# VHH binders against q9y6x5, part 76

Target 1, 379 residues: q9y6x5
Amino acid sequence: LPPKLLLVSFDGFRADYLKNYEFPHLQNFIKEGVLVEHVKNVFITKTFPNHYSIVTGLYEESHGIVANSMYDAVTKKHFSDSNDKDPFWWNEAVPIWVTNQLQENRSSAAAMWPGTDVPIHDTISSYFMNYNSSVSFEERLNNITMWLNNSNPPVTFATLYWEEPDASGHKYGPEDKENMSRVLKKIDDLIGDLVQRLKMLGLWENLNVIITSDHGMTQCSQDRLINLDSCIDHSYYTLIDLSPVAAILPKINRTEVYNKLKNCSPHMNVYLKEDIPNRFYYQHNDRIQPIILVADEGWTIVLNESSQKLGDHGYDNSLPSMHPFLAAHGPAFHKGYKHSTINIVDIYPMMCHILGLKPHPNNGTFGHTKCLLVDQWCI

## First folded at step 3 (VHH)

Design j19 (framework vhh_8dlx_2)
Fold by OpenDDE, second read of step 4:
Structure j19 (fold): chain B 379 residues (1-379), chain A 120 residues (1-120)
Amino acid sequence: as target 1 above (379 residues)
Amino acid sequence: EVQLVESGGGVVQPGRSLRLSCAASGFTFSSYGMHWVRQAPGKGLEWIGNINHGGSTFYNPSLKSLVTISRDDSTNTLYLQMNSLRAEDTAIYYCARDYFGESRTLFDYWGKGTLVTVSS
């Protein structure tokens, strides 16, 4: 039988939550599997880009999902959370579920993972749920496990997505111990439910499970705001994305717009597209706008208004507060092994290896995950 | 202070049309996309559609033929035109401001809503 892999994402699960809160179910999961303490995600540190990086192994400039909100100047198309189903945006890469499904005697399943309800390269997951935030984790879990257990061709790759603790992180801020403790306890309970369900169905010993996240969360404050209206008239540009990385489409001369913004705040870096730091791997795509603004950690870019968010993400991907974790369990993984750090793009070649898939060209390094795998030599 | 105020709701007979308005204040309206959502009695929130800051519209496929969203940036007003109303369209209708790049969070501000009752 072909290997099976379930990829689970808890959105916005900051890595150091594991150190600051109790997770009895997750810790048990880790005890019997592996842990990567910190995963360096891709810039910008947002949901759609990073989830697509996980399943493609590509930087954002390469897979083409460069933000949660995008604009293409040639086609005049827009991408957003409410408008994410046009294959135009996704077709610059091939996600792993498509690769998997095109193999003989294999199928893929998805519960609300970004991009899974879109026909990418004319291929859509054999089993999927349209995104609906109102659908419970239980229902998503039930569908995924049903498909893993009873499908023909068999589901060999599945994804499961959950919106917490991201939503709560935004609402309460990651430093709210009382509220975040409650939220994170619920997450741990959901992990318990996942494990229990897999055991009940007899899947636990044979299914590889990865639990990870796309990004962390940093504390924001009303005292740390950058008001663009103080620096430039809104008639001079179109805002494609706002905070903490603003994407600016000038309506006047780009240089003039840049000059008006470059000294707007000491807590914001302003880049022409060609001057974006190489380490971000965020330059070589037409969907990246001519000017980007990058706020410092914990600072919020606003227009002539205040922000009500107490937590946010999207900042520099070198910041620890932006980093998620990765835990895994199953036949492919060691037991009781902990690793310090990997890059988020490294997950793709690892998953391809586990599934016996030939990976598409990617930015990941398989060598970074060898120590997690029982069939590999660990130096 | 950001404010969104819906209006135009009321009781209407099936088959009729209704136009809802959303008055926006406290922010640069023209810079933001706007959404319409509704909540029927005993049901969850349903996304109707949105109009982005560039004027492009996107709709829930189940409602596309029945609704039109527009905006007037000169008056900071969002509109929802509904045609051929049915009993199942009975709901509280909300306008909401789009939050740029938010992770599966479409909106950061909401109005208080306006009730639409479709009844014969």
Scores: ipSAE 0.048, ipTM 0.410, lowest interface PAE 4.4, mean pLDDT 93
Fold by ESMFold2-Fast, scan of step 3:
Structure j19 (fold): chain B 379 residues (1-379), chain A 120 residues (1-120)
Amino acid sequence: as target 1 above (379 residues)
Amino acid sequence: EVQLVESGGGVVQPGRSLRLSCAASGFTFSSYGMHWVRQAPGKGLEWIGNINHGGSTFYNPSLKSLVTISRDDSTNTLYLQMNSLRAEDTAIYYCARDYFGESRTLFDYWGKGTLVTVSS
């Protein structure tokens, strides 16, 4: 049977939720598979950037999806919506489903993973669903499993995306144990449904399944706001992205804008593009703006108003609260193995290995994931 | 205080057109993307489409040929133009402000809604 992989993302699934809540279905999955306790994601710790890093193995400055809201200084194009289907934004990298379709006589299938409903380098996922938040997990799962069983050329790479627990994390905050326990129990039930469906269809024993996420979540508060309007007048800049990383495009001299911002709040760092810390790997792209503001964990940047969000992400990728986990099961993976940490860019070369694909140049290190795989030796 | 107020709803005959308006106040309207969503009786929320701060529009594929979204930043007003109305378009229509930097599933402020009833 050819190697097959299903990559599942539950958006905003903070790693330490696994230690603070009960997940009977996910724990049964892990017992017969592998768990990576922390995945160090890329900066900024946002949905679109990190989902694209998982499937390309690249830092944001390299793959070009540098935020959920972007402006390209060379072409003057704006990206501010998940339904923007312009391939321009996605064409700086080659995601794994494109490689899967082009290197081998194989198909890819996608249920709403970011980028899968866009033709990238003139190649769109063989089977896909246009993004629609109203479509149930059950419908997404039904389509994916149908395509895995009934396609020619065979579907060897499939993706499945779900918006929770991110939506509830924003609404309630990760410290709301009552509401978060209800949401996370529902997610665990969906994982149970996934496993049971794969077993009923005869897919379970021969399918590699990865369950992961793009980022975590941290608690925010009305007591932790940074009012950007108290720092600088709107006439001096164009706002490209707001919180917790503000992207500032000056309408006047850059130094003048920087000087108005640099001492405005003790709870944010203000960087000229060339001064952004090297450890972020967030500098070398035309879509990264001349001035970037980075709020401290749990602080929200606002425009002279209150914030309704009780949880947020996008913060420094060194923060454990921003980290997701990775669990996997299948013929490629050991059983009952726990690993402490990998980088999110390491997932791509591991997936290429499992599928027998030659990876495009990437920022991941295959050695970091070797211990998860039955056909590899740890050093 | 952020406020979004929809208007222009009412009873319309099948096949007719209708334009809804959303008046925004209490924030810098030109800096935000804006959405239209609807809820038919006994059903969940259905996203119609949105317009970003630059004026680019994005639509639910099932509705793209039937609706047009536009904005007037000088009057802080969002519009939804609907053509060829059918009974199934009967719903409460909501204006919503984009959750800045997220945009995928979240809105941070909603209007009270305006009812559109398509009947003959």
Scores: ipSAE 0.394, ipTM 0.719, lowest interface PAE 3.6, mean pLDDT 91

Design j2 (framework vhh_7zox_3)
Fold by ESMFold2-Fast, scan of step 3:
Structure j2 (fold): chain B 379 residues (1-379), chain A 120 residues (1-120)
Amino acid sequence: as target 1 above (379 residues)
Amino acid sequence: DVQLVESGGGLVQPGGSLRLSCVASGFTFSSYGMGWVRQAPGKGLEWVSDIYSGGSTGYADSVKGRFAISRDNAKNTLYLQMNRLKPEDTAVYYCARDYWGESRTLFDYAGQGTQVTVSS
């Protein structure tokens, strides 16, 4: 039977949570598998961009999902809704489930991973669930395991997405130990359920399982607000995205808008598109606006109002608070191996290797993940 | 303080129409995406429709072609025109302010809700 891989994401699972809370089920998973302590995600450190980077191995400027809210200057289209099924937004890259279906006689299955309910290059995941946040983890798991066992052609790549701990991280903030402890213990129980279900169905010994996340979370405060309305009048620009990275489309001369914003707050950086730091790999795409504002960690950009968010993400990808982790178990992976850091774009070529797929050109480096794999020489 | 006040719910026969309104205050209404979410008896929260600050609209497949979302920025008011109502549309409808640009997260605010009942 061909190699099989299940890719699981717990949205907003900050790497440091592993050091501050107990995860008995996840620790048992890691004990017989591998752990990457920090995954350096792509900028901006948002859900849609990073989930698409995991499955394409590309920086956001290359795969085209540059934010959770986007405007394309060439076509004049707007993206602002996770249920918008226009393939236009996703067609700048080829995600792994499409490659999996097209290169071999294989199927893919998806429970809510961003992009899997959209036909991309005229190919939709063989089995999928339309995005609906009210569907339980158990129902998503039941569908995935049923498809892994009962598909023809066989499902060799499956994805499972869960919205926590991101939703609670926003609501309570990552420094709320009491509330975050309850949320994270619930997630650990879900990991336990996942492992038990796979063992019960005879899948555990022959299935490669990756548990990861797209970003972390940092504490925000009503004492750390940047009021954009105090900087510039709404008549001068169209706002494409607000916080913590604001995407500004000028209605007047770009230099005039830039000059009004440049010195408005000591807690944000203002960049003309051409001046965005090279290390972000966030410049070469028509969906990146002429001016971006980048708030300092823990600062929220607002429009003459308070923010209800006690936690947020989207900040500089060099910040450890923005980093997720990666844990994996299965026949492709060593047992009991710990690795310090990989780039989030490195996950894609590693997954292609495990599945025997030829990767599309990508920004990942296979060498960064080879020490995790039993069939590779770690030098 | 952010406030959202829904109105316009009620009892309607299958095939009928109803218009929901939501009056917003305490924030710059014109700058936010707004939406409608509903909760049917004994079920979870379901997204119904949203409208971007720039005017682009989205709809759940279950309501597409029957419901129309609109906004009046001068009145800080969001509307949902519901046509050809079905018993399955019976729910409490909530007006919600989107997280700004967060496409994979919950609405950051919801109002008190308004009950819609579709029955004979």
Scores: ipSAE 0.012, ipTM 0.334, lowest interface PAE 9.1, mean pLDDT 89

Design j20 (framework vhh_8dlx_2)
Fold by ESMFold2-Fast, scan of step 3:
Structure j20 (fold): chain B 379 residues (1-379), chain A 120 residues (1-120)
Amino acid sequence: as target 1 above (379 residues)
Amino acid sequence: EVQLVESGGGVVQPGRSLRLSCAASGFTFSSYGMHWVRQAPGKGLEWIGNINHGGSTFYNPSLKSLVTISRDDSTNTLYLQMNSLRAEDTAIYYCARDYYGESRTLFDYWGKGTLVTVSS
């Protein structure tokens, strides 16, 4: 019987929420499993880039999902919608569900994880749900557990994605303790439901479960806006992505556009593509635009308007507010072990090891996660 | 000031067609994707579909055969064409602006909604 793994993501679950709110179900999960307190995500700290980095072990410049909104200069294609099913955007890497299906006689199952409803290298997840935000967590969980128990060849890798607490983090901001406590309590209850369902179906003792997230959240304000329209006319550029990382495609000379932008705000860094800091690993891809603007934490780039967002992410990946956590339970993991930090790209080679898969070349380091695993020597 | 104003709702008989409009102001409409979302009485929000800034449309699979989304960037107007209306289509219909660079079906601005009541 091959090993099985369920990878669960709660979008926008900031690591320090664990210290500031009560999570009785998640704490019971961690007590008999492992906790990584901080996961250093990839830059840009957005949903699609980081979800694809988790399942490929690659930086964005290598896997090609460089933002939630993208333009490819070579093919002239635009990606501005999460429902776009063009495999072109996803084909620069091989995600773990594709590897799982191609290396062994195994199936994969997916409830809404980014990319799983798209054929990638002519391979789509064996079982999947087309993305629809209206589908409840309970329905996603019902499908995943059904597929884990009733598939041939067996489902050995399954994914489950949920939009909260990201949606509420944007709406209320992470400092709204009343609204955030309600949202986070609901998430903890969903974790309780997940564990109970797996126990009732006889899956719990033999299934490896990872609960993680793609990024955190920081507080924004109407007092921290950067009005791009005050610095440059729309006729000079095409806007590919806006905030907090703006992707600028010049319609005139690149140097002229750069000169109009470089002193626009003291709360924004303006980079020519070749000057983007090496530590971001965000430079070597045709989908990274000629000019990138990076707002300081908590600052919002706008086009002559106010912002309704009280929380945001996408900021510098060195910021602790941008970091998620990782918790795991199952036969591959130690019980009651806490680890301080890993890189988000390290999750992929760890998952490949658990599933007995040969990883594709990746940016992760297996040594960073081996202390979590029972079959490995730590240090 | 960003504003989205829905219009075209009302009481309509089953089997009829209805076109909703959303008038946008206070932002560069042509640069944003736009969504239609509805909420039936006593139920949660249901995503209908969207149109990106390039004109490509994506629909809720359960509704795809019954709706068409379009936009007119010259008039800053978003449209929802609904055909073969059923009693279960009774809902408040919202126009919403896509949030640049955010995860799936998140919206930064909403209209106040327009009520569609399908009754015989």
Scores: ipSAE 0.243, ipTM 0.647, lowest interface PAE 5.0, mean pLDDT 91

Design j21 (framework vhh_8dlx_2)
Fold by ESMFold2-Fast, scan of step 3:
Structure j21 (fold): chain B 379 residues (1-379), chain A 120 residues (1-120)
Amino acid sequence: as target 1 above (379 residues)
Amino acid sequence: EVQLVESGGGVVQPGRSLRLSCAASGFTFSSYGMHWVRQAPGKGLEWIGNINHGGSTFYNPSLKSLVTISRDDSTNTLYLQMNSLRAEDTAIYYCARDFWGESRTLFDYWGKGTLVTVSS
């Protein structure tokens, strides 16, 4: 029986939500599987970068998806929309679904995971849905389960992506217990639906399922704004990305732009590209701009305007508020095991091991995930 | 202080065309992508399409042949041109500001909407 894996992401699921809200369905999943309490994501702590790091095992400077809004200085291309299907942005790495299709005569299936509706190295997921936020979780689940049961060659790797709790985290902020409890209960019910569907179709006992997320969420406020227009005139630079990490492309001398920005606010750090802290692994890519501004946790960079964001992410990856969790269940995983932390880049080599694939060179360490797996020694 | 005001809705006959407008204020309009979304009576929200700050347009594949989105940065105005209107296009139409730097959380600010009713 060939090994099969379903990778599920709930966007913006902060690890601490597990301690502050009730998740009866997720807790039943964890009780018979494994839980990693914190996943240390990559910088910047944004959706596209971290989703691509999960499936490539690479830091953002290495896989090339360095932000949700990007400019490539060599080719002069702009990426500013999630519906842009240009493979150029994704071709600096090989995601696991491509490896799965090329190393073995196997199929991959995808319901909305970032990059799966784009041909990468001339290979697109065997079965996929074009991104459309209007498509229900149930429709995504129906397609994934049909493809897992009815495909030739067999689907051995499948992905499922859902936009919540990220959208509500931005709108209400993670400290709004009334609204967040409603949203998180709905997510737990979706997890219950997922498990029940897999059981009814006879998939549950032989399928490895990973439930994870790309980042967390922190509380923002109208009292914590950094007005970039008070620092520097728009004519001196092109703005590539805004908040909480601003990517600045100077139109004048870089040092002059840096000098206008460096002391503008006590609540942001201003870095020349070569001065970005090494621990971020965020320097060695042409899509990283000459000047990067990093706001302090909970601060929002704006252009002479208010912000209605009550929650945001993208901040320093050392912040626990930016960390998601990972839960898993299936024949590859121990039952009832809890682990404290892994790096988000460690997920890729673990998944390659489960599927019997040779991983491409990556930044993950297989040893960090050994204790989760039944075929490995935890010493 | 961000404000989006839709206009141009009303009652139109099937097969006709209609252009909706969205007047934006309180932010640097030219720096943001903009979206159109609609909600038919008793239905969920349906994304129509968007236009990025550079003028590139992206559409819901089921609607692409029927709509055109454009912008005028000099007047801070977003437009939705709809052709060959059908009864199923009856909905409240909203303009929304793109959530800068958020690929999958599409909307930051919303307008109050404008009602389009397609009937003979």
Scores: ipSAE 0.361, ipTM 0.700, lowest interface PAE 3.7, mean pLDDT 91
Fold by OpenDDE, second read of step 4:
Structure j21 (fold): chain B 379 residues (1-379), chain A 120 residues (1-120)
Amino acid sequence: as target 1 above (379 residues)
Amino acid sequence: EVQLVESGGGVVQPGRSLRLSCAASGFTFSSYGMHWVRQAPGKGLEWIGNINHGGSTFYNPSLKSLVTISRDDSTNTLYLQMNSLRAEDTAIYYCARDFWGESRTLFDYWGKGTLVTVSS
């Protein structure tokens, strides 16, 4: 039988939550598997870009999902949370579920993972759910496990997505121990449900499971705001994306817009597109706007309005607060092994290896995950 | 107004063939890719396949040997030929238009579906 892999994402699960809160179910999962303590995600550290990086192994400039909100000046198309279904945005890369389905005797399943309800390269996951935040984790889990267990050709790759603890992190801030403890307890219980369900169906011993996240969360405050209206007239530019990385489309001369913004705040770096730091791998795509603003950690870019978010993400991907974790269990993985750090793009070649898929060209390094795998040598 | 109307569903015995139709109106049919999707009772959505505006077809691997999708642009009709039907093929079958600028939709327009019941 071909290997099977379930990829699970809990949105916005900051890596150090594992150190600061109790996770009995997740810890049991880790005890019998592997843990990567920190996963360096891609810049910008947002949901759609990073989830697509996980399943493509590509930096954002390469796979084309460069933000949760995008604009293409040529076609005049917009991308957003409410408008994410146009294949135009996704077709610059091939996600792993498409690759998987192109193989004989294999199919893919998805429960609300970004991009899975879009025909990418004219291919949709064999089994899927329309995205609906109101659908319970239980229902998503039930569908995924049903497909993993009863499909022919068998589902060999599946994705499962959950919106917490991201939503709560935004609402309460990651430093709210009382509320976040409650939220994270629920997450751990869901992991317990997942494990129990897999055991009940007889999948646990043979299914590879990866539990990860796309980004962390940093504490924000009303005392740390950057008001763009104080620096530049709104008529001089179009805002494509706002905080903490603003994408600016000038309506006047780019240099003039840049000059008005470059000294707007000591807590914000302003880059012309060609001057974006190479380490971000966030330059070589037409969907990246001519000017980007990058707020310092914990600072919020606003217009002439207040932000009520107590937590946010999207900041520099070198910040620990932006980093998620990765845990895994199954035949492909060691038991009781902990690793310090990998890059989020490294997950793709690892998954391809597990599934026996030829990876598309990608930015991941398979060598970074060899120590997690039982069939590889660990240096 | 965009409309998609599926037809051809019904009760069939195992091993039989069935051809579903989807009548499209209210848009330039030939400019759009079209999909077939089904939902069995108590299960999630299953993608059957699609045909792009150029006539190329793509299929769910689980159903590839059993289904054929075609289109007639002169009559604005999408077809799903199903052969060797099984009990597990019991579902509501939907035709859907490939996305063109609509928000938060898998496909921007769906039919109401047609029920196919495979039983002995």
Scores: ipSAE 0.044, ipTM 0.318, lowest interface PAE 5.0, mean pLDDT 93

Design j22 (framework vhh_8dlx_2)
Fold by ESMFold2-Fast, scan of step 3:
Structure j22 (fold): chain B 379 residues (1-379), chain A 120 residues (1-120)
Amino acid sequence: as target 1 above (379 residues)
Amino acid sequence: EVQLVESGGGVVQPGRSLRLSCAASGFTFSSYGMHWVRQAPGKGLEWIGNINHGGSTFYNPSLKSLVTISRDDSTNTLYLQMNSLRAEDTAIYYCARDLWGESRTLFDYWGKGTLVTVSS
């Protein structure tokens, strides 16, 4: 039977939550598997960009999902809602479920992972659920496990996405230990439910399971606001994305807009597109706007208003607060091994190796993940 | 300050229609996506749908044929038109501003809600 992999994402699961809260079910999972303590995500550290980087192994400038809100200068199309299913936005890369279906006579299954309800390169996940936040974790899990057991061709790659702890991280902030403890306990219980369901169905011993996330979370405050309306009048630009990375499309001379923004706040950096730091790998795409504003950690860019947001992400990907973790269990993985850091783009070539797929050209380095795998020599 | 004020709720008979309004102030309304969310007694939040700043609408598949979301940027008003109301539509209805740069039904500001009771 071909190797099988289930990729699970809990949105916004900051890596250091593992050190500050109790996760009995996740700790039992890790005891017989592997843990990567920090995953260095791609910039910008947002949901859609990083979820697509996990499944393509590409930086955002290469896969084309450069933000959760974006504008394409060449086609004049706008992506302002994650429920928009236009394949145009996703077609600059080939995600692993497409490769899985096209290289091998195999099926893919998806419960809500970003992009899986969109036909990409004329290929949609063999089994999928249209995105609906009201659908319970249990219903998503029931569908995934049913498809893993009852499919022809067999489902060899499956994905499962859950919105927490991101929603609560935004509402309460990561420093609210009482509320975050409650939320994270519920997530740990869901991990327990996942493992129990896989064991009950006879899938656990032969299935590779990866539990990861797209980004972390940092504390925000009403005392750390950057009022963009104090910097520049709305008549000079079109705002494509706001916070903590603002995407500015000038309506007048670009240099004039840049000069109005450049010294407006000591707590944000203002970049002309060609001056965006190379380390971000955030420059070479028509969906990256002519001027980008990057707020300092914990600072929120607003339009002449307050923010009720107590936590946020999207900040510099060098910040540990922006990093998720990766835990994995299954026949491909060592037992009881801890690794310090990998890049989020390294997950894709590792998953291709586990599934026996030839990866598309990507920004990941297989060598970074070889120590996690039983069939690799790590010395 | 940012304010979202829902109105138009009340008691309505089964099978009838109802239009809810949400009056927005304190921000550039035309630049934001807007959502409708409801909470039935004793139940969790249910996302109804949203409208982006360009006017494109997206709906909960379970509700798509029963609701229409629209906006009037000249009056800073969001609307929810509901048709063929049933007892299970009894809920507090909230309008919410999209958390810009965060999708997947995340919200920045919420109104206080308006109660809709569907009863004979």
Scores: ipSAE 0.428, ipTM 0.734, lowest interface PAE 3.2, mean pLDDT 92
Fold by OpenDDE, second read of step 4:
Structure j22 (fold): chain B 379 residues (1-379), chain A 120 residues (1-120)
Amino acid sequence: as target 1 above (379 residues)
Amino acid sequence: EVQLVESGGGVVQPGRSLRLSCAASGFTFSSYGMHWVRQAPGKGLEWIGNINHGGSTFYNPSLKSLVTISRDDSTNTLYLQMNSLRAEDTAIYYCARDLWGESRTLFDYWGKGTLVTVSS
């Protein structure tokens, strides 16, 4: 039988939550599997870009999902979390579930993972749920496990997505111990439910399971705001994306817009597209706007109003607060092994290896995950 | 303080049209995208559609033929035109402010909603 892999994402699960809160179910999962303590995600550290990086192994400039909100000046198309269904945005890369389905006697399943309800390269997941935030984790889990257990051709790759603790992180801020403790307790219980469900169905010993996240969360404050309206008239540009990385489309001369913004705040870096730091791998795509603004950690870019968010993400991907974790369990993984750090793009070649898939060209390094795998040498 | 106030709801017969309004205050309305969502009795939230700050509209495919979203930035008002109403359109209708570039969390502020009841 072909190997099976379930990829689970808890949105916005900051890596150090594991150190600061109790996770009896997740810790048990880790005890019987592996843990990567920190995963360096891709810039910008947002949901759609990073989830697509996980399943493509590509930087954002390469796979084309460069933000949660995008604009294409040629086609005049818009992308947002409420308008993400056009294959135009996704077709610059091939996600792993498409690759998987092109193999004989294999199918893919998805529960609300970004991009899974869109026909990419004229291929959509054999089993999928249209995104609906109102659908419970239980229902998503039930569908995924049903498909893993009863499908023909068999589901060999599945994705499961959950919106917490991201939403709560935004609402309460990651430093709210009381509220976040409650939220994270619920997450751990959901992990317990996942494990129990897999055991009940007889999948636990044979299914590879990866539990990860796309980004962390940093504490924000009303005292750390950058008001763009103080620096430039709104009529001079179109805002494509706002905080903490603003995407600016000038309506006047780009240089003039840049000059008005470059000294707007000591807590914000302003880049012309060609001057974006190479380490971000965030330059070589037409969907990246002519000017980007990058706020310092914990600072919020606003217009002529204050933000009520107490937590946010999207900042520099080198910041620990932006980093998620990765845990895994199954026949492909060691038991009781902990690893310090990998890059988020490294997950793709690892998953391809586990599934016996030939990976598309990608930015990941398989060598970074060899120590997690029982069939590899750990150097 | 950000405020969103929906109005225009009520009891309407099947086949009729209804226009809902959302009055926005406390922020630069013209700079934000806005959404309409609804919740039917005993059901979860359903996204209806949105209009971005540039005026482009996007709709739930299941409702596209029945709804039109518009905005008047001069009066800070969002509108939802509904045509050919059905019993299944009975719900509390909410307007919500768009979160710029956020995760699967679409909204940061909500109104209290306006009830639409479609009954013969």
Scores: ipSAE 0.043, ipTM 0.333, lowest interface PAE 5.2, mean pLDDT 93

